# Designs tried in a protein design chat: VH-VL binders against q9v1v9. Part 6

Target 1, 196 residues: q9v1v9
Amino acid sequence: MSFVVIITGIPGVGKSTITRLALQRTKAKFKLINFGDLMFEEAVKAGLVNHRDEMRKLPLEIQRDLQMKVAKKISEMARQQPILLDTHATIKTPHGYLLGLPYEVIKTLNPNFIVIIEATPSEILGRRLRDLKRDRDVETEEQIQRHQDLNRAAAIAYAMHSNALIKIIENHEDKGLEEAVNELVEILDLAVKEYA

## First folded at step 16 (VH-VL)

Design T1
Fold by ESMFold2, fold request of step 20:
Structure T1 (fold): chain C 196 residues (1-196), chain A 119 residues (1-119), chain B 107 residues (1-107)
Amino acid sequence: as target 1 above (196 residues)
Amino acid sequence: QVQLVQSGAEVKKPGASVKVSCETSGYTFTTYLISWVRQAPGHGLEWMGWITPFSGRTNYAQKLQGRVTMTTDTSTSTAYMELRSLRSDDTAVYYCARDRLYYYGMDVWGQGTLVTVSS
Amino acid sequence: DIQMTQSPSSVSASVGDRVTITCRASQGISSWLAWFQHKPGKAPKLLIYDASSLQSGVPSRFSGSGSGTDFTLTISSLQPEDFATYYCQQADTFPWTFGQGTRLEIK
């Protein structure tokens, strides 16, 4: 009776553009939710923070608790409307990477799909370089691919604890954008049957 | 073993103030909130507010705004609650509790501190 | 503030009885509900969190259920050590608020 699609991708894959266009074209009335935005909203309501940059200073255990609060809120919203959940598959910490959504959170969300937006390392590198950084310290194509591999690994972990199907959508720079958008629309349109 | 140990009972006159301490052990003090809850004789439990040891932020029950101050000392892993302008209806047992927020709740409590306000 | 109303105010019961205590919230609180046991001269003890999750070290005869506005604490077979006052507490929205309490007494 709920339809939740998680969408993720490393910086430079074009996720925001694909998401915006797909939402304009899908037959379903999805609500787009950024997980971090809801986290911030709840933290402000509780009086834990005033500004977004304070969120990363919260103890991990408090962040985990807020994630559960947000997950239950999203699950409740999903009973009324399909949800497209924009979130990071991994979170970088000083001592390594955390899965962005721990087991309890994934189980609560119970997503139908985990959509991974990808692009070739060369395409990602090209998009990142347009941010005015033309320094030799830019990540290599191999490092970019390792980031995408880690993102896929996180998605697999999430799928192990849900009914979710994993869908990889490749975003090519030319006509590939239209193909990627259409692939996402096909997934989103599946929600129409769930909210008759 | 997580423990919260509070300061001893106090007797105060109306108009005075009281400061109750809550020394924590068995966990990293800055990980969770500390809530204060009181119970007047013949009454139920009343939440007074919390403090975040990790940031020093406070959230006070509206009826106590202006009369209560909560603080922490991270070097001693101790929380404090000061209630000013005491009235006879402030006579209560005051508890501190480790507050894990929405999901796990107030899972470990101090033994309580009786504060009696009388002439 | 979210008002929490418990019923009944007191219960007289015998060892071995099944006891049910209810708690009603003045608005929806999803599953954000805790149950506490409070014995004279002792600190309150967390029994149930998130409406139905049993706190570590709490006997399995205690169980919680409900969501939204209506919640229940059940003791399946009352033991001598269970005579106490029980409180529900909503953990949905600050300020935290408690029910007025239910006294469980020996018949």
Scores: ipSAE 0.758, ipTM 0.907, lowest interface PAE 0.9, mean pLDDT 90
Fold by OpenDDE, last read:
Structure T1 (fold): chain C 196 residues (1-196), chain A 119 residues (1-119), chain B 107 residues (1-107)
Amino acid sequence: as target 1 above (196 residues)
Amino acid sequence: QVQLVQSGAEVKKPGASVKVSCETSGYTFTTYLISWVRQAPGHGLEWMGWITPFSGRTNYAQKLQGRVTMTTDTSTSTAYMELRSLRSDDTAVYYCARDRLYYYGMDVWGQGTLVTVSS
Amino acid sequence: DIQMTQSPSSVSASVGDRVTITCRASQGISSWLAWFQHKPGKAPKLLIYDASSLQSGVPSRFSGSGSGTDFTLTISSLQPEDFATYYCQQADTFPWTFGQGTRLEIK
């Protein structure tokens, strides 16, 4: 009876805007959760960190444990209302890319949908250049495409373990935003019957 | 094989301090927390607090605030628990444990250290 | 702090018996509960984590169930080596807290 939608996209793709607009229009009362923010909150409660930047310094094993903590919490919340979960499909590290959600976490979340917001590398790069304050790392168009490709691969992996449907939503500069929002709203509205 | 080996039994006078060591092996010391738990004679298990070897943060039970200090030595993969201002009701077996936090929990324990406080 | 209450405080049983120990939390702790076995002079041993997951190396006669506030440890067929004190521990929120323990003795 739970309905969980995972939404992901690389920085600059316009995910936050689409999410905000879709939530305003959907008929279902979704709770928006940022996975990272909730992890941080739990870490602070535990006394493990005081600042967000310390999260990266936690051992991977501790991070995974916190993920499980958050996942179970989300799962419980999902019994009462639909959840839109904003998270990273993959995490870029100095040594490669890490799946954002391990097997145990995906199984716990058991999402109905995995939504990926995409755009062309040039569009994303352009958006990042317009908002330099938010970007820590400069990526080439090739790197951006690689990251998006890996997110798709990750989504497939997640879907394999959860039977979630994968939806790729394109957010292009020319008349793409409204269409993207509508596509997301269509998915979110499916939750209405689950909690009626 | 993960192992936690604690220091030997201690006998202390009231008002004194005791420092128990816990040497770990079989895993990366800075990966998980170290929790300390004690058991007084005829009583159950009581959590004392934990330390994060990876960041040096501590969380002590309120009852022991001000009297307990947990430390780690990364070079030797050893955790220490110091309890000050000892009193008779501190007589207990003290355990260290690898604490994997919420999911796996305290999965491997030391053999325990008896601390006797007597006048 | 979360209070953990075990029942019973002590139980007498015979080899081969089915033994059930319960643990109640003062508030919801989801599945963040562990069961430990403790014998005198030995280190406590983790039996069950996450309320129902069997720790590696633990015999299958041990099982855990429950969620929220009520939890159960079951020994399907008691063996001689199972006589010990058992503790539940909530792993939801610091400080960690234990039940008062259940002493399982031979009848």
Scores: ipSAE 0.887, ipTM 0.960, lowest interface PAE 0.5, mean pLDDT 95
Fold by ESMFold2, last read:
Structure T1 (fold): chain C 196 residues (1-196), chain A 119 residues (1-119), chain B 107 residues (1-107)
Amino acid sequence: as target 1 above (196 residues)
Amino acid sequence: QVQLVQSGAEVKKPGASVKVSCETSGYTFTTYLISWVRQAPGHGLEWMGWITPFSGRTNYAQKLQGRVTMTTDTSTSTAYMELRSLRSDDTAVYYCARDRLYYYGMDVWGQGTLVTVSS
Amino acid sequence: DIQMTQSPSSVSASVGDRVTITCRASQGISSWLAWFQHKPGKAPKLLIYDASSLQSGVPSRFSGSGSGTDFTLTISSLQPEDFATYYCQQADTFPWTFGQGTRLEIK
């Protein structure tokens, strides 16, 4: 009696625009939740932080505990209406990438779908360069593709603990936006039967 | 193994202060919170507040606001709780506890420190 | 503050008995409920976290259940070492609050 869709994608894939348009067009009344925003809200309420930039400085075990708090809150909300959950599949650290959702968290969320918004590395790089003047820290096309490959691997791990279906939606610059939105709407519309 | 070892019993007069120490071992001190909980004779457990060793933030029970100060010393992996302007109803056993927040809770406690406030 | 009410205030029981203790929260706390055992002169001991998960080293005769506002601790076959006071504690919202305690005594 719940419908949870996780949506993810690296910066530059157009996820925010696709999400906004799909939510306007879907027949289902989704609640859009950003996982990190809800984590920040809980941490502020507890008095653990005052500002968003303090969140990454919290010990990993405290962050994991907050993730569980948020996951259970989302699971409860999902009983009332379908949830579109915007989150990172992986988190970059100085020593590599962490999976964004630990086992107990993904088990609690129990998503029906994990939607990955992708674009070609050249499209992503082009979008980033147009929007980030004089940025010396821009990933190469090879790094972008490796990051997208890693997010696919993370999604497989999450699906192993939830039975979620994985959907890759390509957002190409020519006429891909409308198709990407339609593909997402088709997934979101499945929720109508769950809450009828 | 994880251990929290507290300072010994104290006898105080009304109006004085007391500072209880809680030395931790067996885990990385800055990973979790330290909560303080007390139990007056014939009463249940009362949460006093916590401190985050990793950031120095505190959260005190409203009843004790203005009278309690919690601190840490990361070089010795020790937490401290100071209660000022003592009253007879502050007579209690004071516990420190490792606090893992919402999910895992207060999983390891100190042995307790009896503080007696009498004239 | 979230008020936690335990029932009964005390229980007199024999070794081998099944004992249940209930805890009610003044508002919904999802599954954010812990149970503690406390013996005189000793530190409180965490038994159950997240309403129903056994803490490491706690015997399987202890079990917890419930969600929302109503929770239960069950000891399926009472042992001599189980005579103690039991507290529930909500871990949903600061300040942490405890039930008033349930004394489990030898009958």
Scores: ipSAE 0.776, ipTM 0.913, lowest interface PAE 0.9, mean pLDDT 91
Fold by ESMFold2, last read:
Structure T1 (fold): chain C 196 residues (1-196), chain A 119 residues (1-119), chain B 107 residues (1-107)
Amino acid sequence: as target 1 above (196 residues)
Amino acid sequence: QVQLVQSGAEVKKPGASVKVSCETSGYTFTTYLISWVRQAPGHGLEWMGWITPFSGRTNYAQKLQGRVTMTTDTSTSTAYMELRSLRSDDTAVYYCARDRLYYYGMDVWGQGTLVTVSS
Amino acid sequence: DIQMTQSPSSVSASVGDRVTITCRASQGISSWLAWFQHKPGKAPKLLIYDASSLQSGVPSRFSGSGSGTDFTLTISSLQPEDFATYYCQQADTFPWTFGQGTRLEIK
């Protein structure tokens, strides 16, 4: 059988650090895949783009087609080894939030788990402000909380179409990074049963 | 409804050029690719290349590199294919097709344009 | 380039017959295969995309199956209007390539 774990979290939750440490410690040999990186790779192979910033300029229908190509590629990889899939659950636009994965894409991926990394709005804002890039992308704490709420709602929608289990991992200062990493390792270690 | 309407048949001599037009309607022209496909008498279908109306990028079949140019005019929702240095083996029916890429494919085709290359 | 080989090159069949056309890719193409119907004097018509998905407006007697390198198009009950040449086309990797075609004659 296949084992696919989707990991998501809004910018500033510490997802990259948790992911890196968990992959070092898990008993299972996961392949870490960024969904957007594979989409870019496929678009370059097709000759549709040369640079990453052109990806968002592609028509939505072309992006959806690339998503299906990538989803089937990931599904095939998952037959040979467990997949940890880093992807955006939501995409902010000037007119609202777009769900990052349509129904047919998530059904093709068929994840076992959707892991949501969260932190308090204050912690997230603090981490974002220390990042000297994105000077104009400042969200208020209330907007950050709404963004996390929408991210969680998107994960629920994806789970409904895939029967994935949802796991929320909190990366708070008082709980420590190590506890969050251990929680993720426990999920990843479940893949050992699936690959003999 | 979605339609692709091509320019009429052409007769050319070897060494000349031909430019076939493909006027689209019934959808937003910049949403999908336009592929060009030809069929020589007694032969199957051969993909020539595509153009992206949304960015102007092209991808040409290796055999045709240097002889083919694909362009678009977004103000008229029209794609063009020009084939230069014509040879007798370029005699074919030339099709344009709306190309939705990997999943949905080439779902709507033009009626075809016969190009005859003879001396 | 991915080569697509169709079989048979032609077939003659009666109305009501079940007809199967096969297509083999020179390398794995997952499910990225389309089937087209091409009648004399008309544009090619997409029948099947993604190996097995029926295009809107195509009669349900048409079906596709397969993955990897081996694919089939099946017409479950042949009708007189099904006289045409049928092409498979791989949609995995540019350049797009077509099979050589299968000409279907109705008795």
Scores: ipSAE 0.760, ipTM 0.911, lowest interface PAE 0.9, mean pLDDT 90

Design T1
Fold by ESMFold2, fold request of step 20:
Structure T1 (fold): chain C 196 residues (1-196), chain A 119 residues (1-119), chain B 107 residues (1-107)
Amino acid sequence: as target 1 above (196 residues)
Amino acid sequence: QVQLVQSGAEVKKPGASVKVSCETSGYTFTTYLISWVRQAPGHGLEWMGWITPFSGRTNYAQKLQGRVTMTTDTSTSTAYMELRSLRSDDTAVYYCARDRLYYYGMDVWGQGTLVTVSS
Amino acid sequence: DIQMTQSPSSVSASVGDRVTITCRASQGISSWLAWFQHKPGKAPKLLIYDASSLQSGVPSRFSGSGSGTDFTLTISSLQPEDFATYYCQQADTFPWTFGQGTRLEIK
């Protein structure tokens, strides 16, 4: 059997904290995988890059091929234990947003869930500004909301090509963290029946 | 139409070098790798290495390390393979191939270049 | 390096026959296997990628199967133009390596 949960969210939603806490609490023994980390590992092994910053310089077609290699590796791992896959639903480029996972990759991964961690645009902006980043580089609240809207749309496209259910988990500044973690734990606990 | 057109046959003496060209057309040259594969008479196919036109990186078969140099010229969409210190067992047909990496493989090949190394 | 072993080394067959060629990898390569057709004086031609996916323009009588270490190329009804040498090639890990070839000859 396999159980694959994709988790995504834009910077500032608290995805890493929610993920860490949920993995500590779930009854299932998930393996946490960052898609980009495996992409880099494969590219280095092939001799295509030496440094992570070179990954964005690879032709899109080469990146898509590496995604297939990584997707099949993750699918094989998923036969042994449930996978929590940390990845981007979309990738911002200077000329627009690229879908993070093409059809062939999603079909190969065949996720059971696509979990989107969200927060309000004002909460996200507030968290980003507290991190002492330059204001001129920070997205506006409207840009943040459009990015979250686009990630929802991408998740729908991914679900059309898999068996995935889409779950939006909201992480609000006050009292929302515990609820968000609990919602994720409930999803992760579903894997217990698939492997044990 | 994707095409790889190689330079003509060569006859060389032991100790010489040969440089085979592979001119590509019908696709964006910097999109994929170029692999070189050879076949000695009566033998199977042997992968020699690849070059990435987009970055200039190379990966050579260990047997050939130190004797082979692969280069590209993106302005002419051409790949080159130079084999030095030729020996009689380097007599082979040398192929270039567009290499789409793991999934789609070496999908278009050149016509081959016979290199004969004789004393 | 991953060694690829083909069986048989040659096959003698008639037009219309079903022909099966096998390829074994020295370690698991998942589905990362290609099949090539090679005729004397011509470039190798990609037939199958990813173990079972038919390359565009290749007749449907060709099919591939297998995963892990054991793979099969099948020609369901041999045609005169199919007499050639067939190679498997692993695409899991550099260096790319080929099987030694299977020569398909007219009986």
Scores: ipSAE 0.778, ipTM 0.913, lowest interface PAE 0.8, mean pLDDT 91
Fold by OpenDDE, last read:
Structure T1 (fold): chain C 196 residues (1-196), chain A 119 residues (1-119), chain B 107 residues (1-107)
Amino acid sequence: as target 1 above (196 residues)
Amino acid sequence: QVQLVQSGAEVKKPGASVKVSCETSGYTFTTYLISWVRQAPGHGLEWMGWITPFSGRTNYAQKLQGRVTMTTDTSTSTAYMELRSLRSDDTAVYYCARDRLYYYGMDVWGQGTLVTVSS
Amino acid sequence: DIQMTQSPSSVSASVGDRVTITCRASQGISSWLAWFQHKPGKAPKLLIYDASSLQSGVPSRFSGSGSGTDFTLTISSLQPEDFATYYCQQADTFPWTFGQGTRLEIK
């Protein structure tokens, strides 16, 4: 009745490109949702913020409440249509890493899959250097690897509460974008039988 | 223990202004919103608006736009609600409440402040 | 604005009775609904949040149910201290709006 796929990856890993191409090829009619964008929309609707940069300045408790609002909304949508949810598995803060999805939120979303897009730190750095359009945190290769490792750990934590399957898709230069897209499409196509 | 303590009863003439205070304790003041709700005699509860102590943003009920001003003092963890151009139909008990927004809601309320407007 | 309508406006009951109050929203509000108890001269008290979650410290005889547009507050066995006015409140969209209230009186 419900099919929700969470997709995550650190900036520069090529997640957006893979997602876009996979959605074009999948047989299922997925609705793509960016969790952060939807949160921002709800916050603006509530009059809590006017600009996206204000979101991070909201108290964590308020952010969590907004997350729940969005999660329930997504859950309702998922009853009618498969959902591809783009979100951050972890969020780097000055004091450490925060899980992007709290317990109550992941329980509400109850994903079928948690997809992690990965690449080597050197590949990611190379891609970030080629795309200076986006404002990204400057990270070393070691920091990039640490972030990816923590995303894997987060996925495991999320899966414990949802029984989601975890899929790691490697987006390497040698392996190619095409293969990564095919791997995602294979997962997305599983939704066809859920809404047939 | 979370507590909201409001200022005492007020008696005002039509056209005057009233400012009610709400002192909070037991939690971090800048974490949640403060909502104000009033109840006129013989009527139900009416939401007036909220303020965000963490950013100073406000959202007022449409019918009160231009007459109400909500403020906060983070140093004293106190919220204020000023209502201007008072009318007889503004006679009510006014409540402040900690508002945790959508999920948990207005979970702790002040004891209320009676404001009487009479000529 | 979202309109909230309670039923009944008043109800007379005896201690030990099962009491049910209904609240209807003018549009779908998912589970974003709260129930309050209000006694004269006292602060309103939150009983139920998220339509069916019992607020901490509230007796288990209180329960909430419903989703979408129709909601119900139930008191399984009425106690003397339960005689009061009850309000539903939608927490889906600003402005917050309340039902007109249900006065629970002693029969």
Scores: ipSAE 0.885, ipTM 0.959, lowest interface PAE 0.5, mean pLDDT 95

## First folded at step 17 (VH-VL)

Design U4
Fold by OpenDDE, look of step 18:
Structure U4 (fold): chain C 196 residues (1-196), chain A 119 residues (1-119), chain B 107 residues (1-107)
Amino acid sequence: as target 1 above (196 residues)
Amino acid sequence: QVQLVQSGAEVKKPGASVKVSCETSGYTFTTYLISWVRQAPGHGLEWMGWITPFSGRTNYAQKLQGRVTMTTDTSTSTAYMELRSLRSDDTAVYYCARDRLYYHGMDVWGQGTLVTVSS
Amino acid sequence: DIQMTQSPSSVSASVGDRVTITCRASQGISSWLAWFQHKPGKAPKLLIYDASSLQSGVPSRFSGSGSGTDFTLTISSLQPEDFATYYCQQADTFPWTFGQGTRLEIK
């Protein structure tokens, strides 16, 4: 049986740190995959793009095809080992929010868990301000909260099609990191039984 | 309705060049690739290459590298395939096709253009 | 390049017959396989994509199966309009490559 955990969170929420630490502690041998990175890799192989910034310029139809290719590849890998899939639940566009994973992709991935990393809007904003190296669009606290809310909604939608369990992990600045990591590890360790 | 309409048959001498057009309609031209495929008499289908109308990138079959050029005109939603230094073995029916890469593939084809290369 | 080998090269059948055509890839291509029907003087027609997905407008008597290296096109009950040449095509890795074709003739 395949074991796939999707992990998502908006920029600045501390997802990368939690993921890294959890992977170090879990007893299961997870392969970490960034969906976007794998898409980029496939696009480069196809000769469609040379740089990551070009990915967003691809037609949506082409992006969807690439997503499907990546999803199938991930599904195949999941047969051999548990997968922790880092991806965006939603993508903010100039015209609205897009679900990061379309229906066919979710069905293909068939995740066991959808993990959402969250923090307060003020915490996220603070973290983004401290990380000035990334040219990120400045968002208000309200916008940040809206994005998190939409991610929750997306997770529910994904779960409906996959029967995945949804786990919300809070990552707060003062005392939340260790607890957040432990919560994720608890989920990841469930994979041990699936591949034993 | 999605349609691809190609230019008419061509007769060329060896060493000459031919340029086949493929006018598309019924969909957004810049959302799909255009692939070109040919079939020589008595042979199967051979993929020649594709072009991305949205970015102008091309991928040609190695056998045709240096002799083939694919282009697009987004204003007219038309794709072009030029084959140079024609040989007798280039005699074939040439097809353009709308191509959505891996999943959906070449789902709509032009009617084909016969190119005859004879001395 | 990925080589695609079809079998048989030709087949004679009657209306109503069940016909099976196979395609083998030189390497694993997952489900990235398409089947085309081609009649003389006409444009090739996509029948199956993603190894088993029926293209819109294609009759249900056509079906595709397989994954990895071995694939099959099946016509459950052959109709007069089905006599044509069929091609498999791998859509896994560029360049796209086709099988050599299977000519389906009337018996």
Scores: ipSAE 0.847, ipTM 0.932, lowest interface PAE 0.6, mean pLDDT 95
Fold by ESMFold2, look of step 18:
Structure U4 (fold): chain C 196 residues (1-196), chain A 119 residues (1-119), chain B 107 residues (1-107)
Amino acid sequence: as target 1 above (196 residues)
Amino acid sequence: QVQLVQSGAEVKKPGASVKVSCETSGYTFTTYLISWVRQAPGHGLEWMGWITPFSGRTNYAQKLQGRVTMTTDTSTSTAYMELRSLRSDDTAVYYCARDRLYYHGMDVWGQGTLVTVSS
Amino acid sequence: DIQMTQSPSSVSASVGDRVTITCRASQGISSWLAWFQHKPGKAPKLLIYDASSLQSGVPSRFSGSGSGTDFTLTISSLQPEDFATYYCQQADTFPWTFGQGTRLEIK
């Protein structure tokens, strides 16, 4: 009896707004967890870091071990209440993209759903330009779409190692927000049966 | 083929200090922790603390705070443990171990260094 | 500090026997438990990590189970080389702590 929903989306898709509204409306009492925040919390408890910016300096092997600690903690919490897990599907590096959830981590989390919030590249670019200073390079629409395509591929890989269903929710500015929220609420409401 | 090779046995008098070395090979020294564990005669295993070669951070057992110092030399992939103000109850075999934290634990250990503290 | 209590303190058994050793934590430690085998004059050897995962190179007759506070190491068919002291160790929270040990003596 556990219910874990992974929610992801690249910056500019409106994930935070959709998440907040859906949590207010769902019949289930979800706990919202950011994977990176819990990683930092565990690293501080262990005495490995003092500041968030030190997390990227930890050896990959240490980060993988912390990921397992966090994954098991989330899995345990999921036995008592449903979890909405906010994380990155992929992580950009100088040499390419990494999967955000290694095999052992996704197997441990065993999510029921992987929800990807998307929008058109034009909409994403527009939202990012409203948030960014003009002196910085801005990704092209093609680069934005490439990243969304990679996140879909990552979700397929995660579903291969879990029982998750993949759901893409589009957040279009014209009339899409309310529909996107309702689509997420429908998924979250499925958790009621698992804990009643 | 990961190996941890420790320095040889030592005999010390009360009040002296001892410094045990732990040379590592077969893995990248800066990727994992080094823990130190000791066993006194007739007793179980006691964790003394760890050091992170990648950052130099240490975490010492409270019982040993103020008497122990752990260091590393990344150029030689070697960890060191120094115990000061030795007492007869510090007589033990001292082990270093590669510590892979929560999931994989202390998976490779040194052969041990007997330290005898006697008058 | 998390206290680890092993039972029994010693076991006498014959080759081929099934041997069970238990370990209790003073508070919940999830699955963060390791088992070590320690023979006189040798370094401790990791047998089991994460409560039930078998370390590479360890015979399949060794198995671990449990979560929370109660854990078990089982040797399904005792062999002569299994004469040793066995320790559990919690890996949930620093400082790492060990059980007091269980001596396995072959009859």
Scores: ipSAE 0.696, ipTM 0.870, lowest interface PAE 1.2, mean pLDDT 90

